# VHH binders against Probable nicotinate-nucleotide pyrophosphorylase [carboxylating] (nadC): the designs that were tried, part 22

Target 1, 283 residues: Probable nicotinate-nucleotide pyrophosphorylase [carboxylating] (nadC), of Methanocaldococcus jannaschii (q57916)
Amino acid sequence: MLKDYALKILKKSLEYDVGFGDITTNSIIPEGVKAKGVIKAKEKCIVCGIDFIVAFFEEYGIKCKKLFNDGEEAYGNILEFEGDARTILMLERTALNLLMHLSGIATMTNRIVKKAKSVNKNVRVACTRKTLPLLSPLQKYAVYIGGGDTHRFRLDDCVLIKDNHIAIVGVKEAIRRAKENVSFTKKIEVEVSNLKELREALEERADIIMLDNFKPEEIEEALKIIDEFERKTNFKPIIEVSGGIKEDNILEYAKYNVDVISMGALTHSVKSVDMSLDIVRYQ
Below, E stands for the ipSAE of ESMFold2; O stands for the ipSAE of OpenDDE; V2 stands for 0.75 times the mean of E and O plus 0.25 times the DockQ between their complexes.

## First folded at step 13 (VHH)

Design r2 (from m2 with D55G; framework vhh_7b18_3; at its last look DockQ between E and O 0.01; V2 from the best seeds 0.00; counts 0 for: pae O 19.1 > 2, off the site)
Fold by OpenDDE, look of step 13:
Structure r2 (fold): chain B 283 residues (1-283), chain A 119 residues (1-119)
Amino acid sequence: as target 1 above (283 residues)
Amino acid sequence: QVQLVETGGGLVQPGGSLRLSCAASGFTFSKYSMGWARQVPGKGLEWVSYISSGGYTEYQDSVKGRFTISRDNAKSTVYLQMNSLKPEDTAVYYCAKYWRRSGYDLDYWGQGTQVTVSS
């Protein structure tokens, strides 16, 4: 399913990139020339999207042998291929762009997850919906491959009450209405900005409470309030912390007994893994 | 003088078929790659299909599996068989001559033929 979607995206991207044709390749490389080559990771990375690229290459008659699977750590050759030289060169940049990007996400995510879990074994690191148009499902897949949590994929996946909703109807009313109008199968999450809103969310028993842009000292106080509420009511929500969290400061948040740390940077501020496609034989 | 004359356009219903022809003259037809492009009014020209002098073919992804390009060197004619037509295929279709035998640089194109897909 996701492979099909990726293939669709790659084809559309290729259609744009080719335009009227690859004038460089087609002017230089004779028709019918065959080539063998490899895709190489030039730095240590978590591979992600390799099956998408294989499907893409195969769609255009290129034979592939993958050397790594998604989720594996790799350096060097990750995919071997052979086929029509013109076709390979036409597909090259489109294929690399996606593979490099997804592997970048997976690599960054994996690094951050390991760091966070070193101090809190139970914490989940999640991405957000701060994704690129049409790439959201693939980027979230990459986060998952890196060991992170995808959070909700779409607006229909989970209720997430945000500051703009709260500004209109308030925390309590928002939660009440969500509970009344949304299927029991959906969780209700609310982003709170202060301790007052936290208390309101607890009183209405939101399934998930996100402490948005809380300082470490405020998180500690929030957790005390939550614990007190649990003792009184036996209700404990999932606690998510978010806002300005990056690789450099993840431990400042992971040290607290929170369930989830969410980071937009996992998808909106990712450095692609450096990769190359190299032709190794001319036939 | 290079001349390209497109024919075969018209109005068809969705799911219908058309066959476009392009009669070429003024150059050694068999030595040049040919192709089809299309343009929607107010939009840019977009590539649809390519056929090399040697018979190698390529297609825009949106038409792959539905359109077939072919050529008859004896008649100096290039064809575009369009099946399973969709409303989004509505455009003026242009026959194109490429600069080199294996190149993708357009040299000449015809006056175009209107294709309209509508229910």
Scores: ipSAE 0.000, ipTM 0.158, lowest interface PAE 19.1, mean pLDDT 92
Fold by ESMFold2, look of step 13:
Structure r2 (fold): chain B 283 residues (1-283), chain A 119 residues (1-119)
Amino acid sequence: as target 1 above (283 residues)
Amino acid sequence: QVQLVETGGGLVQPGGSLRLSCAASGFTFSKYSMGWARQVPGKGLEWVSYISSGGYTEYQDSVKGRFTISRDNAKSTVYLQMNSLKPEDTAVYYCAKYWRRSGYDLDYWGQGTQVTVSS
């Protein structure tokens, strides 16, 4: 299904890009010219989205051979292809844009996961819903391929009680209402912004507690409270930390015994991997 | 079940060579990146080399130019050719399988093979 979703996005993007026609290619390249070539990674990366590009090319009659699978480190040629020259040139930018972007997410995620695990082997690094409209499933897939955790995909995926919900009904009532009104199959997560809200979330047995915008020293105090609560009650939530965390400061958080660090930056502040598509006339 | 069986270790003089082999089973070998890591006495486990399913390779700086990783997908085997061996290369060498998704930790490794470099 994800491949089909990616195909729909690629085809819609192509439709927009082509408009009334690829006027450069159509004015210069004769019909029936065959070409072959490669997509090349111009920098070391974690490749992501190759199967989507293969499906896209094959939809338009372009024969492909993968040189790498998603999740592998790569440099140089990553996909070989052959087919109609006009078609390849028409598809080029749309294909590269998605592949470069998803590989950028996977590469950044991999680097950050390795960094976090260098000081905390058990921590998961997760993305958020700070994604581009319609691209979230693909961007979260790239996080997964890079070794990260996707977190919830959509509003219906799990309960996440945020500061604005808390402002309306408070922590305890929000959790109680979620437990009453939502399927038992859905975890209940609450963002807490201070130690009072943390204690309330613990008392109500939230499944996941996110320490939202806590400074590193505040995390230490929060963990003491959680440990004390576990000692008395034998209950321990999943502990997530989020808010203002980037590659440059993640070690300040990862050194603590937390289960998850989530970062919007994995999807909203990513640099695409530099790639090219090179072809030659095949006859 | 995934199994990785390393062979080819032994005692060798400084400047000598060894070729390690890793026979893999229990997974579709040709679809996975593979690598080598080593447990150096008195130090932790350290990464040595990596090879993707498509043949892209990377090496730890201390072994570049001396070690060569390769794979034979038909035989489901990974190799590590170690040349110009030094006493500091003394370690238990592990063949490793990576996950289909990228990650910090290796997915599986074998029992290891001892390489000892001494006069």
Scores: ipSAE 0.056, ipTM 0.588, lowest interface PAE 7.2, mean pLDDT 91
ESMFold2 (binder alone), look of step 13: mean pLDDT 85; pTM 0.857

Design r3 (from k1 with S30D A33S G101R; framework vhh_7d4b_2; at its last look DockQ between E and O 0.04; V2 from the best seeds 0.00; counts 0 for: pae O 14.8 > 2, placed apart)
Fold by OpenDDE, look of step 13:
Structure r3 (fold): chain B 283 residues (1-283), chain A 120 residues (1-120)
Amino acid sequence: as target 1 above (283 residues)
Amino acid sequence: QVQLVESGGGVVQPGRSLRLSCAASGFTFDKYSMGWYRQAPGKQRELVAYISSGGGYTEYADSVKGRFTISRDNSKNTMYLQMNSLKPEDTAVYYCARYWRRSGYDLDYWGQGTQVTVSS
């Protein structure tokens, strides 16, 4: 299913990129010339999206040999291919763009997850919905491949009460209404901005409480409050921390006994893995 | 029904040659990459040679480079393995295998295998 979606995206992207034709390739490379080559990772990375690229290439008659699977660490050749030279060159940039991007996400995620878990073995690192248009499912897949948590995919997956909701109806009322109107199968998460809202969320027994933009000292205090509440009620929500968290400061948050650290940067600020498509022989 | 049938195996002395054949049926042969694998007693199955669907690209295990040649005749739905300068360490059951198209190049079908024995 995801492969099909990716293929659609790639095809549409190709349609745009080609325009009226690849004038460079078509003017230089004779028709019918066959070529073989490789896609190469120029840096160590977690591969992600390789099956999408294979599907894409195959769709246009390019034969492929996958050397790595998604989730594997790779350096160097990751995909071999052969086929029509013009076609390969036409597909090249579109294919690389997606593969580089997804692998970038997976690589970054994997690095951060390992870092966080080195301090807190139980913490999950999650992305957010800060994704690129139409790429959200693929980017979240990449986070997953990197060992991260996808968080909710869409607005229909989980209730997430945010500051704008709270501004309208308040924390307590928001949670109550959610519980009344949403299926029992959905979790209710609330983003809290201060200790007062935290207490309100606890009182209403939100399933997940996100400490949004809390300072370290505030996190400590929040955890104390949560612990006290747990002792009294035997209820302990999932605790998520978020807000301005990056690779360089992840440990400042992972040191706390929180369940989830969410990072928008996993999807909105990703460095693509450097890759190249190299023709090695022509037939 | 996909079928792969190996033939051409046997007992030979070191330095001799054998030619294995794999007859394929039940699928569009020229659309699939193929490979030869071998498994010696007590060892894991290993890749011997790979050939692309069109035959234009081949790969070999380091241990057989320069001695073995993989080829295919798509008009006959047959893949071949020419094995020259055979060594005792080449003794194994040799298997023909199909790579799955558009699936990430996983192997999905195997032949029953043919025994190759190299001994003095």
Scores: ipSAE 0.000, ipTM 0.209, lowest interface PAE 14.8, mean pLDDT 94
Fold by ESMFold2, look of step 13:
Structure r3 (fold): chain B 283 residues (1-283), chain A 120 residues (1-120)
Amino acid sequence: as target 1 above (283 residues)
Amino acid sequence: QVQLVESGGGVVQPGRSLRLSCAASGFTFDKYSMGWYRQAPGKQRELVAYISSGGGYTEYADSVKGRFTISRDNSKNTMYLQMNSLKPEDTAVYYCARYWRRSGYDLDYWGQGTQVTVSS
């Protein structure tokens, strides 16, 4: 369950943050004070991670009322809560950090997906494994919530033959060994850097071919080669483009008849949504 | 089967008020954000108001801001549009709409609409 995974991450993060105690709160806030408050988005966003925060708060006895579900556009109050004031203040930064970050990913992804689909209704916009250690499942979830494709989650999820593998054994041999040694349930993807590697990948029937750092003229020619191969063999791979793609240039790629555009920026170059936790009543 | 049924439309004089209702069935109402749209003769359908699944976030078209209020009662599976200070330009068919949970403002279901006429 992704919620359980997120809760484990939040609890480990809290353990680090608290250490031997929340000395500010414990020194100035009396025991037994009850508080009510809100988490609010200080800018318009696609919210992501609300159920994770609810589970986290409830683990520590804080009652919650969601005002939004993940994937909704939000501004202002997004979560109401009530409980022990010391506990709320102890959890605050850990909870906000994850919620702000995941919402940032979802927001950026949603914006970019809408741009790409404005010129290519069928294209998927995907993230990569350029994620923070241990946070990949949550960051990829945020991409999904924003309308993007997660791509493979882990090394064991799909074969992806990269330039370093190719440098060691070559395109054809890499694909042949993958087919021989990996379960039939796993797709085989190869990154190709030129038309020669593309033809080799086609001949070996790679399931997915990524055109890595191709210029527009090269993409056009690559698609012709793939179309010719399909006419002769009745085989067509999933076509992915990647390399140097950002929000400001994605339309240059989306205009082509490709299946997937992937970019690391969705997860490695994201600005957190500005949010706050505000106590609105206490006793 | 998802159903959205609008009611409360009618003919009113400028400056008066109406309250529209949207009765929802066939889905878990409190998990979806909702909206009111309108379409005047010869015009495109336009967003009037949006409300989040929990009711905590609302948006309004500039032309109705300050005059219209969207609300919902999740215990009754009903969304409302309170329309105050009505103007002739508010004359339109008003539609209840449901959004996809996955992303933003993408719509998947519409009601049949209810006519609002503001006569001079």
Scores: ipSAE 0.000, ipTM 0.419, lowest interface PAE 12.3, mean pLDDT 91
ESMFold2 (binder alone), look of step 13: mean pLDDT 87; pTM 0.888

Design r4 (from c2 with A30S S98R; framework vhh_7qbe_3; at its last look DockQ between E and O 0.01; V2 from the best seeds 0.00; counts 0 for: pae E 18.3 > 2, unsure alone 64.9 < 65, off the site)
Fold by OpenDDE, look of step 13:
Structure r4 (fold): chain B 283 residues (1-283), chain A 119 residues (1-119)
Amino acid sequence: as target 1 above (283 residues)
Amino acid sequence: QLQLVESGGGLVQAGGSLRLSCTASGFKYSMGWFRQGPGKEREFVASISSGGGYTYYADSVKGRFTISRDNAKNTLYLQMNSLKSEDTAVYYCAAQWRRYGTDYEFDYWGKGTRVTVSS
């Protein structure tokens, strides 16, 4: 299913990129010329999206041999291919753009997950919905491949009460209404911005409470409040921390006994892995 | 559906010449010749663009073989000169009917014609 979606995106991207034709390739490379080559990772990375690229290449008659699978660490050659030279050159940039981007996400995620788990073995690192249009499912897949949590994919997956909702109806009323109107199968998460809202969320027994933009000292205080509530009621929500968290400061948050650390940067500010498509020879 | 029929194969002495023909029910895109020798995999020999303006040859046949086409007659040709024993193979005509097919070589193939070069 995801493969099909990726293929659709790639084909549409190709349609745009080609326009009326690849005038460079078509003017230089004769029809019928066959080429062999490789896609190469020019830096150490977690591979992600290789099956999408294979499907894309095969759709246009290019034979492929995978050297790595998604989730594997790689450096150097990751995919071998052979086929029509014009076609390969036409597909090249479109294929690399996606592969480089997804692998970048997976690589970054993997580093951060390992770092966080070094001090907190139980913490999950999650992305957010801060994704690129039409690429959200693929980017979240990449986070997953990197060892992260996808969070909710869409607005229909989980209730997430945010500051704008709270501004309208308040924390307690928002949670109550969600519980009344949403299926029991959906979790209810609420973003809180202060300790007062935290207490309100606890009283209404939200399934997940996100401490949004809490300072470390505030997180500590929040956890004390949560523990006290648990002792009194035997209820403990999932605790998520978010807001301005990046690779360089992840340990400042992971040191606390929180369940989830979410980072928008996993998807909105990712450096693509440097890759190249190299023609090895032609016949 | 495109049909390709090769002809012109046979026995020839080393150093000799042979001309292969391939008739097609239609010409649209690139066409080419491939060959498969005994115990070998099918290999590229030559290709020609739809308009005949571009040709490409395998290194092993450069300077000896010439690919051409007559679109009016829907016929592809392969002039083979200075034949060698290594050229012994079944030669296949191939045609590209679609711009981008599922076959990385060509969309349609003939049944082949046998060329035997004796030393």
Scores: ipSAE 0.000, ipTM 0.188, lowest interface PAE 18.1, mean pLDDT 91
Fold by ESMFold2, look of step 13:
Structure r4 (fold): chain B 283 residues (1-283), chain A 119 residues (1-119)
Amino acid sequence: as target 1 above (283 residues)
Amino acid sequence: QLQLVESGGGLVQAGGSLRLSCTASGFKYSMGWFRQGPGKEREFVASISSGGGYTYYADSVKGRFTISRDNAKNTLYLQMNSLKSEDTAVYYCAAQWRRYGTDYEFDYWGKGTRVTVSS
């Protein structure tokens, strides 16, 4: 239940933020004042996290009406609400912080996915595990809402052999040990940084091969090697490219016949969508 | 699956008006109208969010067409005023639950209703 997870994060964040009390609100706003209002997107965005905010508000007795669902393009009013004024003001910043951040991820992801698919209809754009502590499931959900691929969620989700593993045991031995020691249900991915490692990963039949920090011309050469290997063996891995890929250079990579382009930037270099919460006294 | 049924098309003289309707078996979606003229690609006309709070229009129809929805009646509307011969097309009702890929990717489509505007 991702909603339950999000609610736990929001409630813990609220507990921290409130501390001994919302001293501004409690000093100024009488008890029992009712308010209604809206959350507004102050710029065009792909909204993400609206159900989490609804659940959070309703947990504290605030009635909500969604004007958008996650994944829709929005501008202006996105959520209407009404309830106790002190409560709404107490919840405001905690709610907005998460909604703005997740919508930022979804918006950037959607924009980048559109760019990549404009030249390669079948490519997936994926995030990585370069996420904030504890927020990974929510951030990856926002990538999914934006039209991206989540990649593995956790260390236990897929084998991913990295440069440090390779430095210890080498590419071939790493793949052999993974195949022997890990459940058959887990795919084995290898990050390769050169053509020698690529050939080794192919020989050991890695399920997914990530071309890590390859220049575009090196990708072209790598694809020829993979095609030749497939011709000889009838084996083809999933091909992922990664490393240094950003919105402004993604087309240089997407033009190639690769299956996945992954980018840490989808989760670690995201600008929150500008939003506000506006209320008026109701009664 | 969601089913979309358009109605209200027909033959109209230039400068006239038509009102298109689209009924749905479920109405939790952002919805829109698209059109495809003779020998042309399908193009965006207008869209409206699932709650009705945000509308978009193609530049070619701004000020002449109005999209609206009545969620209680599960009905999407397109009021088309000041019709021109270039508005002649098959008009499609479309719905999306979430955006996947391009701005024009919709998961659910109606069969269309024909609008012919005589010069």
Scores: ipSAE 0.000, ipTM 0.196, lowest interface PAE 18.3, mean pLDDT 89
ESMFold2 (binder alone), look of step 13: mean pLDDT 81; pTM 0.835

Design r5 (from m2 with K31R; framework vhh_7b18_3; at its last look DockQ between E and O 0.01; V2 from the best seeds 0.00; counts 0 for: pae O 18.3 > 2, off the site)
Fold by OpenDDE, look of step 13:
Structure r5 (fold): chain B 283 residues (1-283), chain A 119 residues (1-119)
Amino acid sequence: as target 1 above (283 residues)
Amino acid sequence: QVQLVETGGGLVQPGGSLRLSCAASGFTFSRYSMGWARQVPGKGLEWVSYISSGDYTEYQDSVKGRFTISRDNAKSTVYLQMNSLKPEDTAVYYCAKYWRRSGYDLDYWGQGTQVTVSS
């Protein structure tokens, strides 16, 4: 399913990129010329999206041999291919753009997950919905491949009460209404901005409580409150921390006994892995 | 009417040589790029070599250093000198005309000539 979606996206991207035709390739490379080559990772990375690229290449008659699978660490050659030279050159940039981007997400995620788990073995690192249009499912897949948590994919997956909801109806009422109107199969998460809202969320027994933009000292205090509530009621919400968390400060949050650290940067501020497609000529 | 007639094929031992010729007619030969392709029965057409109207040449990797494409505009003929032939070179070889003198779209094919490399 995801492969099909990726293929659709790649095809649409190709349609745009080609426009009226690849005038460079078509003017230089003879028709019918065959080529062999490789896609190469020019830096160490977690590969992600290789099957999408294979599907894309094969759709246009290019034969492929995977050297790595998604989730594997790789450097150097990751995919071999052969086929029509014009076609390969036409597909090149479109293919690389997606592969580089997804691998970038997976690589960054993996690095951060390992870092966080080094101090907190039980913590999950999650992305957010801060994704690019039409690429959300693929980007979240990349986070997953990197060892992260996808969080909710869409608005229909989980209730997430945010500041704007709270501004309208308040924390307690928001949770109550969600519980009344949403299927029992959905979890209810609430973003809290202060300790007062935290207490309200606890009282209404939100399934997940996100401490949004809490300072470290505030997190500690929040956890004390949560612990006290748990002792009294035996209710234990999932605790998520979020807000301005990056690779350089992840440990400041992971050191606390929180369940989830969410980072928008995993998807909105990712550096693509440097890759190249190289045609190989043999004597 | 465009006509391409290939000649020069035959049976040769490994390491041997053949020279293919393609007589072209029905168009201004000097204005068009020419090429050779080959096909093994049951397999697809494989590009072998290309020569532009400006005598730029290109070769498939498998034949580089062994095959040489050339043309004689006065005779409207394109040639393929094949040296150091290998059994894997066995195929029907086709002469091809490109559509544009400065382009690379194939337009016409000949009837082909059989090349067999066998001990």
Scores: ipSAE 0.000, ipTM 0.167, lowest interface PAE 18.3, mean pLDDT 92
Fold by ESMFold2, look of step 13:
Structure r5 (fold): chain B 283 residues (1-283), chain A 119 residues (1-119)
Amino acid sequence: as target 1 above (283 residues)
Amino acid sequence: QVQLVETGGGLVQPGGSLRLSCAASGFTFSRYSMGWARQVPGKGLEWVSYISSGDYTEYQDSVKGRFTISRDNAKSTVYLQMNSLKPEDTAVYYCAKYWRRSGYDLDYWGQGTQVTVSS
């Protein structure tokens, strides 16, 4: 399913990119010329999306041999290919753009997961829905490949009560209405911005409580409240922290006994891995 | 359950050679990167070598040119050929499997095999 989804995006992107024709290639390269070549990573990275590129190339008759699987650390040649030269050159930029981007997400995610787990081995680092239109399934897949947690994919995956919902109906009422109106199969998460809202979310037994934009010292106080509530009631939610968390400050949060740290930066502030497509043998 | 069993260690004179083997089971070996680490007496673990599923390799600077990592996917085995051994190569050598979700890349280590380089 995900491969088919990626292929649809790649084919539509190619249609846009080609337009009236690949005028450079068509003016220079004769029809019927066969070529072999490689895609190579110009910097060390965690590869992600290679099977999508293989499917894309094979759709257009280009034979491929993977040199790495998604999730492996790599440098240098990562895919070998052979086929019609005009076709290979036409596909090049579209294929590289997706592969470079997804590998960038996986690489950044892996680095951040390692940092967080260095002080809290049980913590999960999650992305959010701050993704590019239509690319969310692929970007979240790249987070997964890098060792992160995807969080919900879509609005229908779980309930997430946000500040705007709270502004309209309040924390307790929002949780009560969600419990009454949503399938028993869906967890209920609430973003709380202060200790008052935290206490309300605990009293209503939200499944997941996100401490939204808490400063580190406020997290310590919040955890004491949650611990005391658990001692009195035997109820403990999953605890997520979020808001303003980046690679540079994640250790300030990860040192606390929280279950999940989420950050939009994993998908919205990523540097693509530099890659090239090179002809290695011309025949 | 993932199992890694290292063999091939022993006592060798400086300048000598040893080949370490690591028999792997409990996972689809051909899909994963593998590596070697060593615990030098009085120091922590240090990375030695890496091999991808497709035979891309990397080495610590101090062993480059002397050590060769290889794999046999049919036998689910990783090898470390160690040539021109020096006393500072004395350590317990561990075979390792890479897994990105652990936060350390290297999730599973074997019991290790002792390599001693001495006159």
Scores: ipSAE 0.187, ipTM 0.632, lowest interface PAE 5.5, mean pLDDT 91
ESMFold2 (binder alone), look of step 13: mean pLDDT 84; pTM 0.854

